# Ledger of designs, part 5: VHH binders against q6dbn1

Target 1, 243 residues: q6dbn1
Amino acid sequence: MRCISCREEYLPRNAGTCKECYVEAGETEEELKREIDDLKAKVAFLRLSSSLDHGTSSTSRSFTDVVLIASEDNAGSPPIPAHKSVLVSRSPVFKAMLENEMEESLSGTIKISDVSYDALRTFVYYLYTAEACLDEQMACDLLVMSEKYQVKHLKSYCERFLVTKLSPDNSLMTYAFAHQHNAKHVLDAALSQIVENMDKLTKREEYMELVEKDPRLIVEIYEAYLSKQVNTAAGGTSTSKTS

## First folded at step 19 (VHH)

Design N3
Fold by OpenDDE, fold request of step 22:
Structure N3 (fold): chain B 243 residues (1-243), chain A 124 residues (1-124)
Amino acid sequence: as target 1 above (243 residues)
Amino acid sequence: EVQLVESGGGLVQPGGSLRLSCAASGYTFSKYAMYWVRQAPGKGLEWVSEISQDGSYTKYPDSVKGRFTISRDNAKNTLYLQMNSLRPEDTAVYYCAAGSYRPFNPQKLYFDYRGQGTLVTVSS
């Protein structure tokens, strides 16, 4: 029989498609499922809880009622206009800040400490669009902000990006960063990479620094490494008994 | 909400002592190396002291080594800086800061959080 997809001759044991095409189709289906889930999450994130049909799309300064200011040491960052309704909808922290008769609520000004203007601008843009142009530094900055302001969707977005930038060379510091910020997906990915490259990584300066400054992380890494070694050894003994 | 609040600053004579405190809230204090940094009038930010998460590691620049001691109480989410033998050149706003690991520029010091600072003035 000829495969419906690749038109190659295959043994008729499987219904309509060759094994390779079936596997590829399965992978595609899984990818599409992930994409659909991501889109659903994005739509959910962009839903405004408030009845005000303020179209999320217009970055227009029209009817803004709050400004965010990056409080860097340098007096003079331009204020970023926003809508309280959007902030409250996207962040429980902003909700708490703005529902309380705090100075921020009354003044219509929120000072954001320890963030650059560019990071803050990107953050605010994300709150409106669920999109951001990320480089490695921006991803880290936004991940920190996402945690600070409890924007879960942004945190996940940043984690996915950081996982794509993971390499053996940055794995130790990525692990430390992820550990510090409770970035579970990044943490797991980094740990896996560290375990696979342990012989090389123990010779790095970053490793020595962690041993000295944060030995707890090194202990956790070794626990994972040992666990993997034990499991590999156990799997090898089971195959030798069946011959 | 994440907050770092410094206290203990004031006016002291040369040779005097001060103890600064930093109360941290809104984040997991024990996951961060903590720092004291200072900014003198017309100067940039200067690193003053570092302490690891569990307090087992400390580091000082030569400018304050032997005079300043950093410590922390994780149970109280508090950072301390004991300053002895103060000099006029120690006059600055002192900030408490939470250090952040960064994957891509490991040699650069990053802070996730920093307080508003406390003023220390050393003058006759």
Scores: ipSAE 0.860, ipTM 0.953, lowest interface PAE 0.5, mean pLDDT 90
Fold by OpenDDE, look of step 19:
Structure N3 (fold): chain B 243 residues (1-243), chain A 124 residues (1-124)
Amino acid sequence: as target 1 above (243 residues)
Amino acid sequence: EVQLVESGGGLVQPGGSLRLSCAASGYTFSKYAMYWVRQAPGKGLEWVSEISQDGSYTKYPDSVKGRFTISRDNAKNTLYLQMNSLRPEDTAVYYCAAGSYRPFNPQKLYFDYRGQGTLVTVSS
């Protein structure tokens, strides 16, 4: 029989498509499903909570009504204008800050501590667009901000990026970072990489630093390592009895 | 909301003692190494003390070593700094800060959170 997709001859056991085309189609379907889910998540993130009864069609270009200021050691970062409505819709923390009679709500100024102007600008941009250009450092900065301000969509975005940047060389510190900021996906990925490279990583300076400063992380790493070793040993014994 | 609130600052004579406290809320206190940093008038931020998550590790710069003691109570989410033998050069705003691990810039000390500070003035 000829494959409907590639027109190559295949054994009649396959229903209309060759095994290769079937597998490829399945992979494509899964990829498309992921893309659709990502798009849905983006659209959901960008939806402004309709709590404003937009009954009145006046497209009045809502002027910015709040500014964010990066407070680093350098006095004089330019303010970043924003809309309270956008901030409130994207972050429960901003909602809480702006719905109360706190100074931030009254002054229209939010000071963001320990963040660079570039990171803050990128953060605000993301709240409007669900897009960001990330390098490794920016991803970390935004992940921290996402945790602090409870922007789940951004946190997930940063985690996905950081997972792609994992290497044996950065795995220990990435694990520590992820652990501290409750970045579960990054934590799991980093831990997996650490366990696979334990023989090399225990000789690193970063490892010794963690032993000294944060031994709880080392204990967790070894628990994971031992668990993997036990499971591997158990799986090897079951295959030998069926021969 | 994450908050770090410093207290215990004030005016003290040279040779005197103060105890600073920092009350932390809104985050998991025990996941962070904690720091005291200070800023004197016209100067940059200076690291003063470090304590690990469980308090088993502490570190001080030479400028305060033997005079300052950092401690923490994780059950109370509180950081402390005992300052003895205070000197005029210790005059500064003192900040409590939560340190963050950073995988890509190990040379820089990062703080996720920092308080508003408490003023310590050492003067005769």
Scores: ipSAE 0.835, ipTM 0.938, lowest interface PAE 0.5, mean pLDDT 89
Fold by OpenDDE, last read:
Structure N3 (fold): chain B 243 residues (1-243), chain A 124 residues (1-124)
Amino acid sequence: as target 1 above (243 residues)
Amino acid sequence: EVQLVESGGGLVQPGGSLRLSCAASGYTFSKYAMYWVRQAPGKGLEWVSEISQDGSYTKYPDSVKGRFTISRDNAKNTLYLQMNSLRPEDTAVYYCAAGSYRPFNPQKLYFDYRGQGTLVTVSS
């Protein structure tokens, strides 16, 4: 019989598709499911609580009522215009800031400390579009901002990106960063990478630095490592008894 | 809301002492190495002290070593800087800052959070 998908000859005992095509189809289905879930999450994030569906393009400067200023040591960053309604809908922190009678709510100016203009611009753009062009540095900056302003969707977005950039060489510092910011997905991925490469990583400068400055993280790493070793040893003894 | 509030700055004579405090809120204080940084008029930001999460590790630049002492109380979410033998060159706005474990570009010091600062003026 010929496979319906790849048209290759396969043994008649198999259903209308070969085993390979069946597996590929399953993988594709799972990928599509993930994509659908991501799109749903994006739509939910972008839904403005206020019924004013003003189809205003995410980039329109029209009717802006607040400006954000990146306050780095350089007093000269241009203000980024935004809508209070968007900020309030996306961040409970902005909601709290703008609902109170603080200077920020009255002046229409919010000073954002310890962020670059580029990071702030990207952050504001994300609040409107749920999209960002990320490099490694920007992903970290935005993850920190997402935590500070409690933008959960952005945090998840940054975590996903950082997981794709995970390597043995950056795993220790990635773990420390993830631990600091409660980035669970990144933390788990980094920890797995560390445990798999423990013999190499204990010789690195980053490891010695963590031992000196933050030994609690090293203890956690070893607990995970030992747990894996014990489980592997227990699994090996069960296979030897069935032979 | 994340907030770092510095206090204890003021006018002091050369050879005098000050104790700065930084009250932290809105984040997990104990997960961060903490720093004091300062900015003198017309100059860039200068690192002046580092303390690890549990306080077991401290570091100082040569400019303040032996004169400044950093400490922390995690139960109170407070950072301290004891400054002794103050010099006119120590005149600056002093900021407390929470250090970040950045996976990339480890040579650069990153801060997730920084206070508004407190002015220290050392003058005769």
Scores: ipSAE 0.861, ipTM 0.952, lowest interface PAE 0.5, mean pLDDT 89
Fold by ESMFold2, fold request of step 22:
Structure N3 (fold): chain B 243 residues (1-243), chain A 124 residues (1-124)
Amino acid sequence: as target 1 above (243 residues)
Amino acid sequence: EVQLVESGGGLVQPGGSLRLSCAASGYTFSKYAMYWVRQAPGKGLEWVSEISQDGSYTKYPDSVKGRFTISRDNAKNTLYLQMNSLRPEDTAVYYCAAGSYRPFNPQKLYFDYRGQGTLVTVSS
């Protein structure tokens, strides 16, 4: 009998596909399901809410109605024109800012402090496209912006990138960063690296600096480390620390 | 919405004192080392003090050491700067800022949040 997919002969009990093609089809199906879920999340992120447009009484022929300005650069970076409807649809923070007639809504200008022009431009591009080209620095900048403006889709995107860049050498500071920004996926991944390398990490300069400047973070890391050791010793069916 | 709101600036004579306050909201204040930074007219930003998350570590540049004291009250989400023996060169807009940890350039100082500033003018 021949496999329908690869045309190789197989035992009749295998329902028309060989074992190898059956396993490969299952793996391909799981990959496609993940891609479909990712695309559904992207589509949901890109949908516009039922926000008002300002075109009915406007004398302006411009399609943009708000400008974002990066305040970090002393040279006065170029303004980035945008649409309030896009900002409101992607960010609850921009929604609150622009719908409540705050200074930004009345002036049509949003100044964003402590962000470079390049980071702001990339952030705005993501709000329109759900895409960004990341490097290590940009991923951190955009994760911070995504937390500040509550753009969860971007935060998840940055988290996945940061996990791919995780190493034993950067695990302690990555943990500290993730702790600061409530980035649980990155936090858990960094903790696993710390647990595996604890003996070497306690000898590093960044560890000694944290002990001096932020001992509460060190205590939290140590408590998490000890909890993992207890859970491993308990065999996974109980988390009790008592015998 | 994350906010840092400075207050306590104003006009003061040389040799006088001011106390600046910074009210923080919208984030976990105790997770952040806090900073005071100033900008004099026509100059760039200058770091003037640092305080650790629990307040146990402070640092100052030589230009203000012994005259300025940073403090924080984590129960009130408030940062302070006590400024004594003020000089005309201390005239600047003073900003509070929340420091960020970074995994790839840990030596560079990053601020996640910065306030809009309060003006301090030291003159007769």
Scores: ipSAE 0.609, ipTM 0.822, lowest interface PAE 1.0, mean pLDDT 83

## First folded at step 20 (VHH)

Design R1
Fold by OpenDDE, fold request of step 22:
Structure R1 (fold): chain B 243 residues (1-243), chain A 124 residues (1-124)
Amino acid sequence: as target 1 above (243 residues)
Amino acid sequence: EVQLVESGGGLVQPGGSLRLSCAASGYTFSKYAMYWVRQAPGKGLEWVSEISQDGSYTKYPDSVKGRFTISRDNAKNTLYLQMNSLRPEDTAVYYCAAGSYRPFNPQKQYFDYRGQGTLVTVSS
């Protein structure tokens, strides 16, 4: 038998791989496992405790030096304590805000407009832990925030989530949303979905709305659609000549 | 940093006119439909005007239709609201807001960004 890995002839009939390759594969697996464990340990070590972990009473002793406040409309929302150092390390935008002796830096208060308390809390928690429980709405909210504050890791996280929630029914608006927020992965996925379902989607209210309000997006969609059609037509002609 | 800064508010007599401006920065202005919303004392937010990304589409509620005109200059990242024939009931803080597309709950209007507002007072 020939080893599937090294392609050398080996005597044992049933294993698909030679003994040497099998051993090597095992060693590699163990090494990878160790690396994964090490990375997990590092992540665990680097995870910062947030105000959410210790309740409200510990925030006074947590050496927090800034508070974030959700939208003015939520006059009743509690401030979310944080550390400037954490914010600065995770977001270039916060870095710029806090280094330029802006009002936010001086007051120790950052007001975040048009964000719910829950979204803001989740956002801040993510900055400390890289963890977030997402639903569709939260993913959108956090994606917007991630773009606004240039938190790349969070943006990617949200994009991945949103791609899993993509359907023909939400594809048009997902595309528009992704386009608006420069969510490339979501945009590409949504566009693909739209192109595959173009015949159905052109009858939807969302489509008509985009035609009326944002025809540029529709043009982009059609360009992609046409490109696909042309490529499909070209591929079909090549197979017919070889028969 | 994303900023929306409204200006042009003030005190005006009934029947008077004002022009509001909103200067946008820190984001791609042309990717957003823009809105004017207002909040009168003791009332909630009220939609006042909508304009599409390229300005080809505008919409107004009946309360301001024929009196208010929304416009935009994408080259200047600026939104405008021309308000004519002002009434006491138009007294409010006026905000410019960037409309957000959302894949979920399409019936609800979302705003990604909103300014701090400018006060318009219509009084004799």
Scores: ipSAE 0.860, ipTM 0.952, lowest interface PAE 0.5, mean pLDDT 90
Fold by OpenDDE, fold request of step 22:
Structure R1 (fold): chain B 243 residues (1-243), chain A 124 residues (1-124)
Amino acid sequence: as target 1 above (243 residues)
Amino acid sequence: EVQLVESGGGLVQPGGSLRLSCAASGYTFSKYAMYWVRQAPGKGLEWVSEISQDGSYTKYPDSVKGRFTISRDNAKNTLYLQMNSLRPEDTAVYYCAAGSYRPFNPQKQYFDYRGQGTLVTVSS
């Protein structure tokens, strides 16, 4: 029989498509599903509360009612204009800040501590667009901000990016970073990589530093390592009995 | 909301002592190494002290070693700095800061959070 997709001859055991095309189709379906889910999440994130249902979340500076200021050691970062309504809709923390008639709500100025202007600008842009240009540093900065301001969608976005940047060389510090910020996906990925490369990583300076400064993380790593070893040993014994 | 609030600063005579406190809230305090940093008038930020998450590790620069003692109470989410034998050169705004693990650029110290600072003035 000929595959309806690739038109190659395949064994009649397959219902109209060859095994390869079937697998490829499945993979494509899964990818599409992920994309759809991501789009849905983005749309959900961008949905302003019912009162502002008007159209395109444009970064329009028109009718801004609040400014955010990056408070770094450098006095004089330009204020970033924003809409309270957007901030409140995207962040429970901003909601709490602005609803409690705190000084920030009255003054229309929110000082954001410990962030660079660029990070803050990118953060605010994300709140409007659900998009950001990330490098490794920016991803970390925004992850921290996402945690601080409880912007879950941004946190996930940053986590996904960081996972793509994960390597054996940065796995220990990535794990530690993820641990601090409860970045579960990054943490799991980093831990997996650490466990797979334990023999190499124990010789690194970062490992020694963690042993000295934060031995709890090392304990957690070893627990995971041991767990994997035990499971591997158990799986190997079951396959030998069936031959 | 994440907050670090320093207290205990003030005016003190040379040779005097102060104890600074930093109250942390809004994040898991015990997951962070904590730091004291200071900024003197017209100078940059200077590292003053470091303490690990569980307090088992501490580090000081030579400028304050033997005079300053960092400690923490994780149950109270509080960081302390005991400053003894204060000198005019110790005059600065003192900040508590939460150290960040960064997977990239490991040679640079990052802080996720920092307080507003407390002023310490050492003068006769």
Scores: ipSAE 0.860, ipTM 0.952, lowest interface PAE 0.5, mean pLDDT 90
Fold by ESMFold2, fold request of step 22:
Order: sequence, then C-alpha cells, then structure tokens
Structure R1 (fold): chain B 243 residues (1-243), chain A 124 residues (1-124)
Amino acid sequence: as target 1 above (243 residues)
Amino acid sequence: EVQLVESGGGLVQPGGSLRLSCAASGYTFSKYAMYWVRQAPGKGLEWVSEISQDGSYTKYPDSVKGRFTISRDNAKNTLYLQMNSLRPEDTAVYYCAAGSYRPFNPQKQYFDYRGQGTLVTVSS
C-alpha cells in the first residue's frame, strides 16, 4: 500500500494515508489551533471600542472626534461618531482627508454620498472589528465602499463572500460589477462561469442590454474567452504520426 | 479621493439655456455609465439623463427629451448637460452620478458615486 501523501509504502489497513502522515497532519492541526487561539487573544487585547458597540447610544468617555453622515438617507439619519485615529489607520483615503486642512478635517464631519445608513454603520463597524454580517446587497455595498476608501482587508472579505454566491445565472452581471471595481478574484471566478455557460448567457436580457450600452465590456469578455481557449489548447496533449 | 464636482448652475429666465459640467476624479471615469439626476424643492430624486461609457447611447425621460442633451469627454473626465428651453419646473439641484452594475436586483439603478450638486433656478 502506498500513502497518497508521502508515497511511502505501509501496511494496508487503510489505503489513504500512512500512520506517519496521519500523525503529522494531527500535529499540524493542533499547532494551527494554538496559533488561532493566540491570535484571538491578541485581537481581543487590541480591539478599540466602537461608538456602535454601546447599547445606550451614549458615547461619553469614548473620545470620538469625528462623525460620519450617510447622505443617501434623508437628513434624519443619525451621525455615526468615530475616531480619526481608527479611520486613518484603516484607510489611506481617510488619512489624506483628515491629515490635510480639508473641509472634513476642520468641521469634524464626513458626509458620504450614495450610501445607506445601514451600509455606513456596517462599514464603520468593520473598520473597528474586521467583522460584518453580509448578504448579497451588503457585500456589494461594502465592496464599493472598500474600493472608494481603499480598505483592502474589507475588499478581500467581500470578494470571498461574492465568490460563494456566484452562479451561472448571475455570472454576467457579477463580471461587470467586478470589472468596474477592480475585484480581480471575483472577476476571474465569474469569467469561468461565463465560459462554461456562454450559449445560455447570450440569450439573457442582461446580455442584450450590455451589447447595446457597453459593447466594449462584451468584447473584453470574448477576448478573455479566446485567450483562455488558447491557453487550454497549449496545455493539452497532441499526437501526430508522420512516419 | 473619488470626487464628482458639478458646476454651471445659476439663475436663468424661462426659455433660457444653461450648460452644466461635472468634473470626475479618483476613479476610472470611462468604466461608468454617467447620469444626471435632480431634486426639486420638496420632491424626491428624479432621473433626467443617461449616457453610456463610450457616449454612443443616451436616454432621456419624456419630461426633458428634446430639450436636454447629455455628453461626455472621457479624455477630460468630464460629463456635460446642455439644458435648453428651460421651464420653472426644471428648478432643482442637479447631481452628476456614476452608474453601477450590480449582480443582485439588476433592474434597479445603483449609483456608486454622486456629486454634491449645483443649483439651477428658473424663475419669472
């Protein structure tokens, strides 16, 4: 019997892995669990309290020094208090905005256009905790915000979520979205779905609308499709008899 | 920093004309369909024009069709709205907006970016 992991011979009782490789995998798992626990402890120690963590809505003794306002919602949305130090450490865009003598730095108010209050709250909470509850719409909203404010950690989080929601039915619009926001991981995953389902996708209304309104994007999809077909053919095995 | 800055608003007599501009920066302007939207006093947001990424497709609601012309210059990252035959009902704050593709609920128009607006007043 030969172990599928190390390729060494061992006595057959289980044809999958030898005893040595099984024990090494268990030791590696235990070491990784210890590393995870250590990291969790470090995160707990370093966490700064967000204004959104208070159940009473009081921000007394929180030392917040800036507020964010969602301008998509009517003027009735409450301001979200935050710390300039957190914003600048998580976002080069907030760093440039708040360290210069711009209107936002002087007023202590950041107005953010075209974002719902719920998306803004979730975004700010992520800057403090690296956590967000995502659904399909929130993941798109936060990916756009992460691109706008250059929060790479959040962008990666949203990308992983969107890949899990990818299907043939949504692949064309997911590709278009990822293309707009330079979401390479999502873009590549969506292209693979498009390639496998091209004949069905060309019959959809979304395809016809893109052909009319954004034909350059369609051309880019076909160029990527052609490039993928060439690379696949180059990796294949060919035989020819000339004797 | 992503910015859309509208300009060219002002006071004009009924029947007059204005040309609005929107300067875009901080994102790839040519990847976005662009829109003009407006908000009249006491009313909600109303779509008034759309232009595709390369400028080859434009669309207008009946309320402004034939009077307004949207255009763009991708080399200068600038969007324009030529408004002719202005009416008092056109009085509003006009916003420049960048349209987003969205994989979920694609029938709804989302805007990733919107400017702060420029006031157009048509009176007397």
Scores: ipSAE 0.597, ipTM 0.843, lowest interface PAE 1.3, mean pLDDT 83
Fold by OpenDDE, last read:
Structure R1 (fold): chain B 243 residues (1-243), chain A 124 residues (1-124)
Amino acid sequence: as target 1 above (243 residues)
Amino acid sequence: EVQLVESGGGLVQPGGSLRLSCAASGYTFSKYAMYWVRQAPGKGLEWVSEISQDGSYTKYPDSVKGRFTISRDNAKNTLYLQMNSLRPEDTAVYYCAAGSYRPFNPQKQYFDYRGQGTLVTVSS
């Protein structure tokens, strides 16, 4: 029979398509599903929560424009304009800040400490578009920002990027970073990479630094390593009995 | 909300002592190495002390070594700096800061969070 997709001859055991085309179609379907899910998540993130809880007479304070200022050592970063309504809808932390009639709410100025102008600008841009141009440094900066301001969608976005940048050479520090910032996906990926390369990584300077400064992380790494070794040993004994 | 609040600053004579405190909230204090940094009038930010997450590791620059002692209480989410034998050159605003691991650019120290600072003035 000829495959309906590639027109190659295939064995009659396959229903209309060859095995290769079937597998490729499956992979494409999975990719499309992921893309759809990502788009849905983006749309959900960008949707302004209109939930006017009609019930309690709390005067729906019309959120006016606000400016965010990066407070780094360099006095004089330009203010970044934003809408309070957008900030409140994207971040529970901003919501809390702006609803509690804090100085920031009254003044229309929010000072953001320990962030560069570029990071803050990118952060604000993300809140409007759910997109950011990331390099390794920006991804880390935005991940920290996402944690601080509880922007879950951004955190996930940054984690996905950082996982793609994971290598044996940066795995230890990536693990430490992920552990510190509760970046679960990055943490798991980094730990897996470390366990697979343990023989090489124990000789690195970063390893010795962690032993000295944060030995708890090293203990966790070894626990994972040992667990994997035990499981591998148990699986090898079961295959030898069936021959 | 993440907050670091420094206290204990003030006016002291040369040779005197002060103890600074930093109260941390809004994040997992025990996951961060903590730092004291200071800024003297007209000068840049200077590192003063480092302490690891569990307090087992400490580091000081030569400028304060033997005079300053950093410590922490993770149960209280509090960082301390004991300053002895104070000198006029120690006059500065002192900040507590939470250090961040970074997988990239390991030569640069990053701080995720920093307090508003407390003023220490050493003068006769």
Scores: ipSAE 0.861, ipTM 0.952, lowest interface PAE 0.5, mean pLDDT 90
Fold by ESMFold2, last read:
Structure R1 (fold): chain B 243 residues (1-243), chain A 124 residues (1-124)
Amino acid sequence: as target 1 above (243 residues)
Amino acid sequence: EVQLVESGGGLVQPGGSLRLSCAASGYTFSKYAMYWVRQAPGKGLEWVSEISQDGSYTKYPDSVKGRFTISRDNAKNTLYLQMNSLRPEDTAVYYCAAGSYRPFNPQKQYFDYRGQGTLVTVSS
């Protein structure tokens, strides 16, 4: 009989579609399901809160009512105009900052230290569009900002990107970064890479530096591995806290 | 809200001493290596000391080694810099900063947080 998808002859046990086309269709269906879930999360993220006032502009026809300024660039940077309604809808931190009579809500200016203009601009663009063009450095910058401003959707986006860039060579530092910023998805992925490559990693200069400078982190890595082994045993028992 | 607040700066004669403090809040202080950096008038940032998360490792550039001592108190979330034998070249705004691990350019030091700074002036 012939496969309805590719028209190739095959044995009748796989009626309608051949094994190769059936496997490819299943893989495509799972990819589309992931894309649908991603789009649903993006739509939920882009919704505006119903409690916000309808937009007004303070100084322009675009109705922006706040500006963001990156303070890392001492040569000055252009202000980034924005809408309070967007910031409040995307970030509990901006919501607390702008819904009260705090200095930022009165002045209409939010100064953000220790961030480059490019990172701040990309962050604001993400708040409006749920999209960002990432490279390795921008993903780290935006993950830090997402933790600071509690933008969970962006944090998840940065985490997925960092997992795709994970390798044995960067796994230890990726673990350390994820540990500092409570990025659990990245942390778990990095731990798996570390465990699989431990013989090679313990010989690297970065490992020896961590043992000297941050030995608690090394202890936490080994205790996390031990806890994973206990969890796979029937009725396992945990021993002692990390480090 | 994350805050790093420096204090203890002021005017000091050459050969004198100052003790700087940095109060940290809004993040897990003990997860970060801490740094003092300074910016002299018209110059860029210069590293002056480093202390590891548990305080067991410290490092100084030759320009301040033997004169400056960094310390931390993780129970009080406070970083310190004891500056002795001060010279006019030590005149700068001093900042405390929290060091970040980064996986893709490990040779460059990144800071997640930096304070507003405290001015130290060493002059006759």
Scores: ipSAE 0.602, ipTM 0.832, lowest interface PAE 1.1, mean pLDDT 82

